# Ledger of designs, part 80: VH-VL binders against q0atu2

Target 1, 119 residues: q0atu2
Amino acid sequence: MLDKKARIRTSREYRNVFEKGKRLSGRFLIIYYVENALDNNRFGFITNKKIGMAVIRNRIKRQLRAIVREYQGQVKNKHDIVLVARAGIGKSSFEGMEKDYIAIMKKAGLFARNANKID
Short names: E, the ipSAE of ESMFold2; O, the ipSAE of OpenDDE; V2, 0.75 times the mean of E and O plus 0.25 times the DockQ between their complexes.

## First folded at step 3 (VH-VL)

Design p7 (framework fv_dusigitumab)
Fold by ESMFold2-Fast, scan of step 3:
Structure p7 (fold): chain C 119 residues (1-119), chain A 121 residues (1-121), chain B 111 residues (1-111)
Amino acid sequence: as target 1 above (119 residues)
Amino acid sequence: QVQLVQSGAEVKKPGASVKVSCKASGYTFTSYDINWVRQATGQGLEWMGWMNPDSGNTGYAQKFQGRVTMTRNTSISTAYMELSSLRSEDTAVYYCAKDLTYYETSYFDYWGQGTTVTVSS
Amino acid sequence: QSVLTQPPSVSAAPGQKVTISCSGSSSNIGDNYVSWYQQLPGTAPKLLIYDNDKRPSGIPDRFSGSKSGTSATLGITGLQTGDEADYYCGTWDSSLSAEYVFGGGTKLTVL
């Protein structure tokens, strides 16, 4: 489970990231990200109704949290990051989502440049 | 500040196509989906579909699948909705609406003024 | 396909309170946030309530929303003649081909 301190929880906090953050799109994911004034990173997850039924959305949200948790050590400190699942994500595999997440985070400059840490 | 300005009224013959435009201003056009909603005279609101102006991805209501195409031109912050094979039942006011999506919420915070489309012989 | 159910009309006198119901199912209201839209005669709809119970800037607190199970309610207190309009609830339906669905609309008449 992602630490409670590492989660974006309120509508106001999500809104701040959307309004003030930068945006970058991958195949299955969009990230919005902004520096925060805290000592840690925080993550939010959005699987909107356009993706499909609740069972699909809940599976995707669980899988995205697992991916973020796996790679949290690679993420530059002091960012609020919201992952928004795109409509096509429902047809993706776990590996496909993971690959897209790594690619988009590297492109955003949010991952360490040292490739050995990702291995 | 935020505005959606739609093209003017159209009169079409059955079987023709109509293309309605929606020009956005006052926000980053590519950051929010555009939805299309229509309303026949004295009737309720009917959702037609959504279009993502960044990716170009779309989702259409089943009723309009095969007849509707939603596109955009990002250089002029304009969304388009084209409806083909027009029938008299397509006579309605057509609205574009901005979709504000965050924290699992999605709702239409700003609407265009509407475009009246009349299909008559 | 599920359509949300609203009463076709409601009426009350100035200063009174009205409630407008919106009934759906587990795949729409039961699974999603509800919005309410006000449509004055001859105008485009305007967002009145979002996230079940939140008001946009400029909407007076006379307007309120709530949701319980598969139903939502719009409340209007201190009714004014300028409140005469059609009111629509709206939400996503979370079926495999997810669509936005509106209620049939409720015509509010201020007597």
Scores: ipSAE 0.018, ipTM 0.663, lowest interface PAE 6.1, mean pLDDT 86

Design p8 (framework fv_dusigitumab; at its last look DockQ between E and O 0.06; V2 from the best seeds 0.00; counts 0 for: pae E 10.0 > 2, placed apart)
Fold by OpenDDE, look of step 4:
Structure p8 (fold): chain C 119 residues (1-119), chain A 121 residues (1-121), chain B 111 residues (1-111)
Amino acid sequence: as target 1 above (119 residues)
Amino acid sequence: QVQLVQSGAEVKKPGASVKVSCKASGYTFTSYDINWVRQATGQGLEWMGWMNPDSGNTGYAQKFQGRVTMTRNTSISTAYMELSSLRSEDTAVYYCAKDLAYYETSYFDYWGQGTTVTVSS
Amino acid sequence: QSVLTQPPSVSAAPGQKVTISCSGSSSNIGDNYVSWYQQLPGTAPKLLIYDNDKRPSGIPDRFSGSKSGTSATLGITGLQTGDEADYYCGTWDSSLSAEYVFGGGTKLTVL
């Protein structure tokens, strides 16, 4: 799991990212990202209720946290990043989600160009 | 300004159904979930469920599953809550309430004026 | 028998401080942010506190919230007669298929 310090948790923190950050859309994910004044990155996760039942939303949330944790060390520092799950993500595979995350993070310039799964 | 205006008071017999409306204005209706909360006379608040006006998806409290149906008409920015198989215990004031934001944790920032539903033989 | 437990009533004189407790469990208050609602007599509830300790615009700083473990507390300083109302804590409960749960409510009387 992600450390509490690495998580966006409050409504105020989310609003700041949405209002001041940039937005990029992938196949399964939308990311909002903005520089922060901290020494670490913070991640937020939104599984919109329109995705489906609570069990599905919780599953997606767990999967996204796992992905973010896996690649945390390859993300540029001092960013607040919110991941918003898109409709249809519940039908995607974990690998598909992972691929989409990597692609969108690279496109945003937050991920190393040659970043891959950490051994 | 944000407003939620609910339909008028209802009097129903046991076993009947009631459908309460909630018309929203002052914001983008499809961008925020609508919640329903009821309050029996002299009692506390009880959350019934949520409805997403964009997709129409819903989540109901287990207590009301099978008896409650939450819908919407996006063309007139109106949400509906229908409760069937009414019993005396369903006598209460029913509120619609708007979600504060899209966030994982949500709160209810605007409320309707309430609709009194009386179930009596 | 609400999921969250509040004292049925509290009272104090004008100008004094009161606190209202809200007790839950790990699956609700423990894991989720707490909100507080004020309900004046004959009116709909009003959002008073969110994210444990944040105030919406228009809410005076006399109102404060805190959370520790599986419990939350609402504080009201400089009590005014207009504060006489019912107060409810609320949060999401992950064990109930993401249901929102309220406390039983606390009636605040200004003496």
Scores: ipSAE 0.021, ipTM 0.681, lowest interface PAE 6.3, mean pLDDT 90
Fold by ESMFold2, look of step 4:
Structure p8 (fold): chain C 119 residues (1-119), chain A 121 residues (1-121), chain B 111 residues (1-111)
Amino acid sequence: as target 1 above (119 residues)
Amino acid sequence: QVQLVQSGAEVKKPGASVKVSCKASGYTFTSYDINWVRQATGQGLEWMGWMNPDSGNTGYAQKFQGRVTMTRNTSISTAYMELSSLRSEDTAVYYCAKDLAYYETSYFDYWGQGTTVTVSS
Amino acid sequence: QSVLTQPPSVSAAPGQKVTISCSGSSSNIGDNYVSWYQQLPGTAPKLLIYDNDKRPSGIPDRFSGSKSGTSATLGITGLQTGDEADYYCGTWDSSLSAEYVFGGGTKLTVL
């Protein structure tokens, strides 16, 4: 799978998700999601400077990308999904982010049927 | 305009539970978190937790973990906070507050009128 | 008391200026945006300042906010009798058990 095809790239694409999408909040993450007109999912990540220093932001982005990659096979297709880091995410563990992501994605109905057997 | 209207005052005995309601209007209830904050007489504000009305997810302050439950009924745009094993120090005004966050940290832009809970022997 | 430290009271005459401080740590004020809430006597709190220095619609520009390091400051100029209230700073704490924390509150009296 091509990484660029699975990424939200432009400001217009991000705005579309924020303006038309649904929003769900977890402890460390907020997701915005909307159906797209493609045959695949696209993911975006927001870790602006207000969360912390660049080292912290880059670590968070790497960890969130790894989590998304791990579970992407379970995600229902044709959605644009933006993950927004909340205040406090810099103090969370990888496992804490992962649990939060799983919980949010299940609640959003974005995981495929019976893909939740690990719960 | 955005409004949060809370249920009326409650008088409870120690050991009982109380459930406070918070009815939202003027915005899409499921799009923003509801937070609960309490204030004992002559004291400051104390954050209790948040609840996401769409997902039902919650995050509780450690002080209240195990005693507080925050829920909602989306069909009537109403949030609930239930506090169990009440003690006299739980006597306070309980507020619900709307969380308006986009990219940034959460903050509480609209508050309910408050619900007085009195715990007396 | 509280994670964020505020003076318990301040006072000044009508027309004067006051500042209210809020001191915290790197895990709260240092890492996160600060909000200020006004609580008039007998009423619920109201958002006064968000994102350190921004005013919601309807808040006059004589209210201002700032943040430096692990401290935040609320400024009020042109004091009016109607400004008598309790003022609270608030922010998220970025520690492992991320919680919202308030200052202890500052009672402003306009003499």
Scores: ipSAE 0.007, ipTM 0.599, lowest interface PAE 10.0, mean pLDDT 85
Fold by ESMFold2-Fast, scan of step 3:
Structure p8 (fold): chain C 119 residues (1-119), chain A 121 residues (1-121), chain B 111 residues (1-111)
Amino acid sequence: as target 1 above (119 residues)
Amino acid sequence: QVQLVQSGAEVKKPGASVKVSCKASGYTFTSYDINWVRQATGQGLEWMGWMNPDSGNTGYAQKFQGRVTMTRNTSISTAYMELSSLRSEDTAVYYCAKDLAYYETSYFDYWGQGTTVTVSS
Amino acid sequence: QSVLTQPPSVSAAPGQKVTISCSGSSSNIGDNYVSWYQQLPGTAPKLLIYDNDKRPSGIPDRFSGSKSGTSATLGITGLQTGDEADYYCGTWDSSLSAEYVFGGGTKLTVL
């Protein structure tokens, strides 16, 4: 579970990341990311209505939070990062989402070159 | 910069299938979902479905489920929409549209020019 | 019929103001952001408003949007003959199977 300090909390903070951040897409995920002036990383999670009904959207959010937590130690400090689920993510496996997250974070230069799952 | 260029007009007989193409340029094709929307003559816009060009996943409007198939060829940045078992009521202009996710929403920021499909005997 | 309700037509004189309503329910407009699309005769639709009230680059500020509860409104001030078009609201419907839904369209005539 991510600590309160590691979470993007307000709509204004989310919009700041969308407006000023860089965008990279993966197979099931999009990330928007921007450097912050804090001592830590913050994460946000968006499951648009096009993903499906609330039960599906809530399941996807929980799975994405679990994935982010597993790899949080490999993420470069001082970033606000928003994960946006792409249409069809509900048909993906957990492992498929995890693989996509690692790939997109490495592509963004936000992970160490040999980053692995947090133990 | 961003363009979606669709295939030319088609005339089909009832019961046939039609496959419309939509070639993307000016952006990374796999990074944005593609939606298909149709419009019968003198009628409103009707959403048909979305296709994720990276994963290949699709979602179709219930009305078209079982008759529509949305695919892509990433090597040529082209999306396809195939509609089978055509009826005269399928006579319409078919549009592809690029989906842009922004915060908790998504909308169609760029549209193709449309492909007229006429179903007649 | 369409899931979102718009008046079928509206008309006003050049220089006047017009508003176009779009009415939905809690599963669509009430729970999501609304976009507006302009369709000039013989052309593809064009994005006019997104995120309830935001304009893409190149859209003049005489076009505005708003949302209250389960309804959205498009406002056009300083009407010009070039504004004659069909206008559509659109949003996602989050009931059992998510679909994008459009209003029935409003034909704007500038007389």
Scores: ipSAE 0.700, ipTM 0.891, lowest interface PAE 1.4, mean pLDDT 90
ESMFold2 (binder alone), look of step 4: mean pLDDT 92; pTM 0.948

Design p9 (framework fv_dusigitumab)
Fold by ESMFold2-Fast, scan of step 3:
Order: C-alpha cells, then structure tokens, then sequence
Structure p9 (fold): chain C 119 residues (1-119), chain A 121 residues (1-121), chain B 111 residues (1-111)
C-alpha cells in the first residue's frame, strides 16, 4: 500500500493529470504524467471494465500498487503519475507487469539513470 | 491526422471466411487498442471485440467467440478481423475503431470507413 | 435486440432543441461512462460525446450530454439540416463479460 500522501485521491486530481499530462503507452500499461507543485510524487491507478470483472481489476490494482511501491524511490521527484491498465493485462504475469512499468518509466525519463533493484 | 483505412468490399458464400484489414496512420499504432464493430443494413451497431496491437491480446463478444480472430502486423500498422463460418446474417458493414482511454473509461475516437461484406449463395 | 434502449426516431424543425434518451441498467450505464456517436447517412460513426458530457475538439457546443443513474441523454440545440443522422449511445457492460454495448440508435429527422 502506498502512503496516503503518495496517492492521487480525487476525480479532479485524476482529470488534471489526463488533461495536462503526457501519455506514454507500454504493452500492458499506459501512464499519464505531469510535474506537480508538491514536494513528493503521487500515483493513481485505473482499471476499466474492459479489463474484466471486479475480482480481476482489484487483483491488478493490488499488483500495480506493489510494483510502484517497490520502485518509488527511483522515480524523479515532483510528479503526478496515473497508471492505466490496458486490455489484456490480466493475462500478464507479475514479472511482465513489472518489466513493462520499468520500461515505460525509463522511456518517460521519470526513472533515475539506473532503476534496477539492488537485491 | 489520425486515419483508419479499411480493405474493399467482399462477397462470400455461406460457410466461407472473410478477413478485413484496417491500416492505421497518424499515430503510434501500438499505443491504442483497435475495436471491431459491425452494422447490418438498416440495423444498429454491434461490438465484436478489441485487440491490443502491442501485446496481441484480444477480447471477443460472446456471440462471436469461436469464429472471430483479431490480429495485427505492427510492421505495416495494420489490424485484421477474420470471421469464419459465414452465414447470411453476417451480411453487414464492418468497422474498425481506435480506442482511447480517458480517466475511468475508453471510447472510440476515430473509425475506419467501413468494409461491406455480403454473404449470399 | 440492443442492450441499451433509445427511441427509434425523433424529429424537430430547424432551430429547435431535441433530446435523445438512452436507458440501461446498473451493470452498464449505472457503473460506467457513456459516449455518443453520430452516423450521417452513408458514413462511418463519429464520436460526439465522451465521458458522459465531454466534447472532442471540433464538436460544437450545441451538442451536450448528461447522465443520471442508469440513463443518459444527448441534447442538440439550434438544430440544423446537417444534423440529420442516426445517434448511438455506448458504454461498457460488466454483467456477463466485459463487452461494449450500444443503444439501438435514434434516427433524427430535421424537417
């Protein structure tokens, strides 16, 4: 679970990221991202009905939050980032989602030069 | 400028298969899903399925499960929809449509011009 | 039949206002955002409204949308002859599988 301060909470905040942010697509994920005026990063998570039933959407949200939490220290400060699960993500492994996340964050220029885990 | 250009009209006999193409331009092909929607003469729109051109993953409407296949060729930015075991009831205009995610939903922001498929003996 | 219910036709004179309804259930309109598509005679559908009430660039403000409960509404003011078309509502449905569903369509005649 991410700290409350690190989460995008309101519909208005989500819409701001979609309206003003840049979009970058990966295999299983889309990110929308914009620099914020805060001292920290905030993340949002969207799973559309097109993904599948509630049990699948909830599993994917939990897995994406776990991935974001693991790599949160490698994300450049002062960004609002919304992760949108693409159709078909339910067929991906956790490792596949993690790999896609790292790839899109690097493409966006949002990760520090070396974003790999030290473990 | 986004454009989806579909293949030309087809006339098929019952039991045959048809494969309709949809060539995308004006955007990054792999970044947006493609949906297929059909419309019988004088009737409404009917959703057939979605295809993710990056992963190749698909989701089909229950009605078409088992006889529809959606694929793509990323090197030429082209999506395909193949419908097998054709019946007279499959006579329709078939559309491809670009999917766009906005907030908590997705919708079809650009459509191909349509491909008329006629199934008759 | 279509999953979402629309009136099969509506008609009005130039300059008037027309309203097209779209009725669904808790598994579709009640739990998701609605889009509207315009289909001019002999052409492909075109996106008119998304996210219940938002217009794409290029769509004039005389087109509007709203949603309440399990129903959505498309409003057209200042009606023009060029608005003669079929109008479809659409949304995702979660009841059986995740499928996109359309209304049956409403033929708008401007006389």
Amino acid sequence: as target 1 above (119 residues)
Amino acid sequence: QVQLVQSGAEVKKPGASVKVSCKASGYTFTSYDINWVRQATGQGLEWMGWMNPDSGNTGYAQKFQGRVTMTRNTSISTAYMELSSLRSEDTAVYYCAKDLWYYETSYFDYWGQGTTVTVSS
Amino acid sequence: QSVLTQPPSVSAAPGQKVTISCSGSSSNIGDNYVSWYQQLPGTAPKLLIYDNDKRPSGIPDRFSGSKSGTSATLGITGLQTGDEADYYCGTWDSSLSAEYVFGGGTKLTVL
Scores: ipSAE 0.388, ipTM 0.826, lowest interface PAE 3.0, mean pLDDT 89

Design q1 (framework fv_ivicentamab_arm2)
Fold by ESMFold2-Fast, scan of step 3:
Structure q1 (fold): chain C 119 residues (1-119), chain A 119 residues (1-119), chain B 110 residues (1-110)
Amino acid sequence: as target 1 above (119 residues)
Amino acid sequence: EVQLVESGGGLVQPGGSLRLSCAASGFTVSDNYMNWVRQAPGKGLEWVSIIYSGGSTDYASWAKGRFTISRDNSKNTLYLQMNSLRAEDTAVYYCARESGSWDYYFDLWGQGTLVTVSS
Amino acid sequence: AYDMTQSPSTLSASVGDRVTITCQASQSIDSWLAWYQQKPGKAPKLLIHKASSLESGVPSRFKGSGSGTEFTLTISSLQPDDFATYYCQQYDSYSGEAYTFGGGTKVEIK
């Protein structure tokens, strides 16, 4: 589970990312992303009916949250990021989704490449 | 001291198997992206495999099905299981860490271990 | 798959010379390129990352430049310790082969 402050919660907040953000597509995922003014990252997740039944959509959403949580420390600060699952994601493995997420985040330049401060 | 120490190399006959080890000290392998890179005698560097901090793996196309990267978090050690070895697999095998566990260049290398595939 | 073409394969130089090594990517990698130095019998050592960022402890005579598809490593005044083989590496994650190295440039005594 992601921390509450790291989640995009309202329809207005999702709309802001779609309207002002950049879009990048992977094999199973599309991300929309925009810099925010909050000093922390926030994530949103969208799984639509084209993916499959509620059981499949709920599994995918939980797996995506687990992946995002695992790698959240590597994401450049101050971004709102929405992950949209593509129709084919229901047939992917967990490893396939994880690899796609890493690739798309690196391609977007959203993974941190600056040394962390050691104080 | 922060270091990587490879072991397990040696002479093996074609068709044989060998497991390489890479012992890490001064940092935790599970917090980093860890790689194997090889170099045939007198030739250049060639990427072999990666294990991501989350545990997913990827391989060079020629290594898929024959080589398996893994780690033992309790021993802070990285492994490369090599099966169906051929003469062209003869090389020094290096264990390498990606910088800051999120950057994609190699900031730390082991000394390498020589694998010779010959009759 | 990204191809990394490094030139020349070998160059002969004298102490004090300015040496330039070139690396070309088959498609744009922005600035996601590193340079490594390898001395005989030793592991590679990181010199430069993000095309131009010099690693701590690496002498200032080493300089990286370029972006997109064309990159150079320059050694402004070659020292005896600099006779080695140099490799470029792309680390843009677009490739299905995660990381691609150039073929190497051997800098040897003239």
Scores: ipSAE 0.007, ipTM 0.605, lowest interface PAE 10.9, mean pLDDT 85

Design q10 (framework fv_ivicentamab_arm2; at its last look DockQ between E and O 0.08; V2 from the best seeds 0.00; counts 0 for: pae E 12.8 > 2, placed apart)
Fold by OpenDDE, look of step 4:
Structure q10 (fold): chain C 119 residues (1-119), chain A 119 residues (1-119), chain B 110 residues (1-110)
Amino acid sequence: as target 1 above (119 residues)
Amino acid sequence: EVQLVESGGGLVQPGGSLRLSCAASGFTVSDNYMNWVRQAPGKGLEWVSIIYSGGSTDYASWAKGRFTISRDNSKNTLYLQMNSLRAEDTAVYYCAREYGSWEYYFDLWGQGTLVTVSS
Amino acid sequence: AYDMTQSPSTLSASVGDRVTITCQASQSIDSWLAWYQQKPGKAPKLLIHKASSLESGVPSRFKGSGSGTEFTLTISSLQPDDFATYYCQQYDSYSGEAYTFGGGTKVEIK
């Protein structure tokens, strides 16, 4: 699980990201991201009912957290990042989801220059 | 030397089925993201399907339910099972390897195999 | 619908000419664009990736540029070996297709 300090937790924090951040859309994910004044990154996750039943939404959220944890060390620091799952993500594989995450994060310029999949 | 060689193309009637093969050499299919891309005569390129290194699969929206991508690790071979074939499926089918650093382009292509769907 | 538009569809040029091909995306794809060359009866060949990175072995007369929604492939001085069809390709798609190709640009002899 992500450390508590690495989580966006309050409605105010989410609102700040949505209002002041940039938005990029991938195949299965939309990210909102903005610089913060902290020494660490914070991540938020949104899975709405369009994705499917609660069991599916919870599974997707767990998978997204796992992906974020794996690549956390390669993300440029001092950012609040909210991941919004798109409707089609419920039918995607974990690897497909991971691939989309990497793509959109690279597009956003949030990864280190030579960030790669960790084997 | 790395190489992809497609086979299995031919003439088939509408509603028929066909399985294409793509034999790889110089690298391991199961360690890479492998794709099928087709090209109708005189037309452009169209992505069909992908199989991830972990074995999960994804498809173009039009391909879902009729096409199945798979592989045999012992033979280092990629497959495309095509069912309920239509005239508009007539095309040269290429297998293509996605570059391994999550760069989202195809750096290795086979020579292609022609599939003709006609009465 | 998400799409990639190449222009022109056909281009007539002479050896030595400067050739420019454009690819327009319906939404920003940053620099996630590749260019391929295809000759009749042959598979596509990768020329450029990440909008401007030249693939190994590709002549320096090929240049990719652009970002966001507008991209360009330029051949500074067209050679006989360059007459072919060129395609742009992206991954960042809203459609059911993970990868999308442009419609292609045929570069033919004037």
Scores: ipSAE 0.608, ipTM 0.885, lowest interface PAE 1.1, mean pLDDT 92
Fold by ESMFold2-Fast, scan of step 3:
Structure q10 (fold): chain C 119 residues (1-119), chain A 119 residues (1-119), chain B 110 residues (1-110)
Amino acid sequence: as target 1 above (119 residues)
Amino acid sequence: EVQLVESGGGLVQPGGSLRLSCAASGFTVSDNYMNWVRQAPGKGLEWVSIIYSGGSTDYASWAKGRFTISRDNSKNTLYLQMNSLRAEDTAVYYCAREYGSWEYYFDLWGQGTLVTVSS
Amino acid sequence: AYDMTQSPSTLSASVGDRVTITCQASQSIDSWLAWYQQKPGKAPKLLIHKASSLESGVPSRFKGSGSGTEFTLTISSLQPDDFATYYCQQYDSYSGEAYTFGGGTKVEIK
């Protein structure tokens, strides 16, 4: 689980990201992202009924949180980022979702220099 | 020298099965994202399937359930098992390597193997 | 799903000519576009990625340009080795598909 400080929790905060943020689409994910005035990053997650039944949506949300947590230290500081799962995500593998997340974050310029670098 | 060599193509009756092979040399299949891409006579290129470095797989919607991508790390070889073949599956099948870990374009292609589905 | 439209479908040219091939996406793909060259009976070969980045070993007469929805491949002085079919490929993945190809442009001798 992500720490409470790292989560977008209020309707006002989600609205700010959607209204003022940039949008970038991937294969299975859409991100909306904007710089914040805090000293940390915050993440939001949206899964809708087009994905499938509750058990599938809950699995996807858990997997997305796990991916975000795994790469949390590589994300440029002071951003609010909302991940929206696309309808097709229910048919993707875990590595497919992970690759899509990495691709989107790199294309958005949100990964710090040396992110994903193996020493 | 880095290369991919496909084999296993041929004439198959509708409803039949065929297994394609793609032997890699000069690099390791399991360290890369490997794909199958096909090209029907007089048509463009069409993506079929991917196997990720970690072993997860994803498919084009029309291929899901009929085609299975796999690899044998001991033989450094990629496979495509094709079942329930239809006339519209007639194409040259290429194996292709993706550049890097998050880009979705192909830096290396095999010579292709022709699959003809006809009675 | 994105439509990737290439024009012209066939182009007749002479050695030394300047050749331009256009690729149009139905929606913006930023700069996430690759160009491939395919000779008869051969596999495609990567020429350009990220719209304008020339692959190592590809002659400097090949140039890619464009962003968003309109992209161009230019061959500044056509050589005998350049008679081939050229394909663009989007890899933006916005449509839920990362591998949409154009229909191809055949460059043939006049």
Scores: ipSAE 0.308, ipTM 0.768, lowest interface PAE 3.6, mean pLDDT 88
Fold by ESMFold2, look of step 4:
Structure q10 (fold): chain C 119 residues (1-119), chain A 119 residues (1-119), chain B 110 residues (1-110)
Amino acid sequence: as target 1 above (119 residues)
Amino acid sequence: EVQLVESGGGLVQPGGSLRLSCAASGFTVSDNYMNWVRQAPGKGLEWVSIIYSGGSTDYASWAKGRFTISRDNSKNTLYLQMNSLRAEDTAVYYCAREYGSWEYYFDLWGQGTLVTVSS
Amino acid sequence: AYDMTQSPSTLSASVGDRVTITCQASQSIDSWLAWYQQKPGKAPKLLIHKASSLESGVPSRFKGSGSGTEFTLTISSLQPDDFATYYCQQYDSYSGEAYTFGGGTKVEIK
């Protein structure tokens, strides 16, 4: 589970990321990201009905949270990051989502320069 | 008996409109992801549109703005409204059911209905 | 947009032959690929899903393999009932434009 401090919680916080942040698209995900004024990163997740039924959306949300938690130690600090699931994500495997996340975070310049130093 | 039966095909002039119907029996349309797939004479299969069980829709890029997928749950019937028809839209149109809520391949097909666009 | 290249477009074979059909994706689709059989005037019939999983009721002479960008359908000993057109279909796109079919392979009597 992500620590509560590392979660984007309010509509105002989400709006700030969408309005002020940069946007990058991957195969299954879109990320929005912006530097924050905190000492830590915060993550938000958007899944909607276009990606599938509730069972599919809940599975995707759970899988994305697990991926973010696994790699959060590699992420440059002081960023608010929102992951938006694309409509076709319900067809992806866990491995596919994970690969897409890694690729898009690298392209955004958000991963640490030396992955060997991160859990 | 589980089946899909398309109807509403016929001859139409370029620029015209046509509404296709797909009557389902033996299962509930709104519990499934339903699709339209077409096949031009002598050519291969081409995906057209999907309606998810929750009611959200998506389309092939060439169909957006011209075709509308919908359903009437009380009649257990899927529809494809086709506007601004072109000669290139001449095809047999199939409705198809996806297996499961996340698999996105087609385990049940109707017999197809022919749409001919010519003057 | 994903392109699915299916080869050969036509194939002439005799009963008993081993037949191999190839489907190439322009980008990786992992294992999210299905194979269909279609006879003239009939709707397609699902044979294989997830690249290699045989649909129930489909004869074991049909085998699917591959992942990533290259996939094959093999019929180990062609039967008279197997003369048909075969389509691959990817279902791994980021958007609803995902459901891309290959151009088909017509298997004809030599």
Scores: ipSAE 0.006, ipTM 0.526, lowest interface PAE 12.8, mean pLDDT 84
ESMFold2 (binder alone), look of step 4: mean pLDDT 89; pTM 0.909

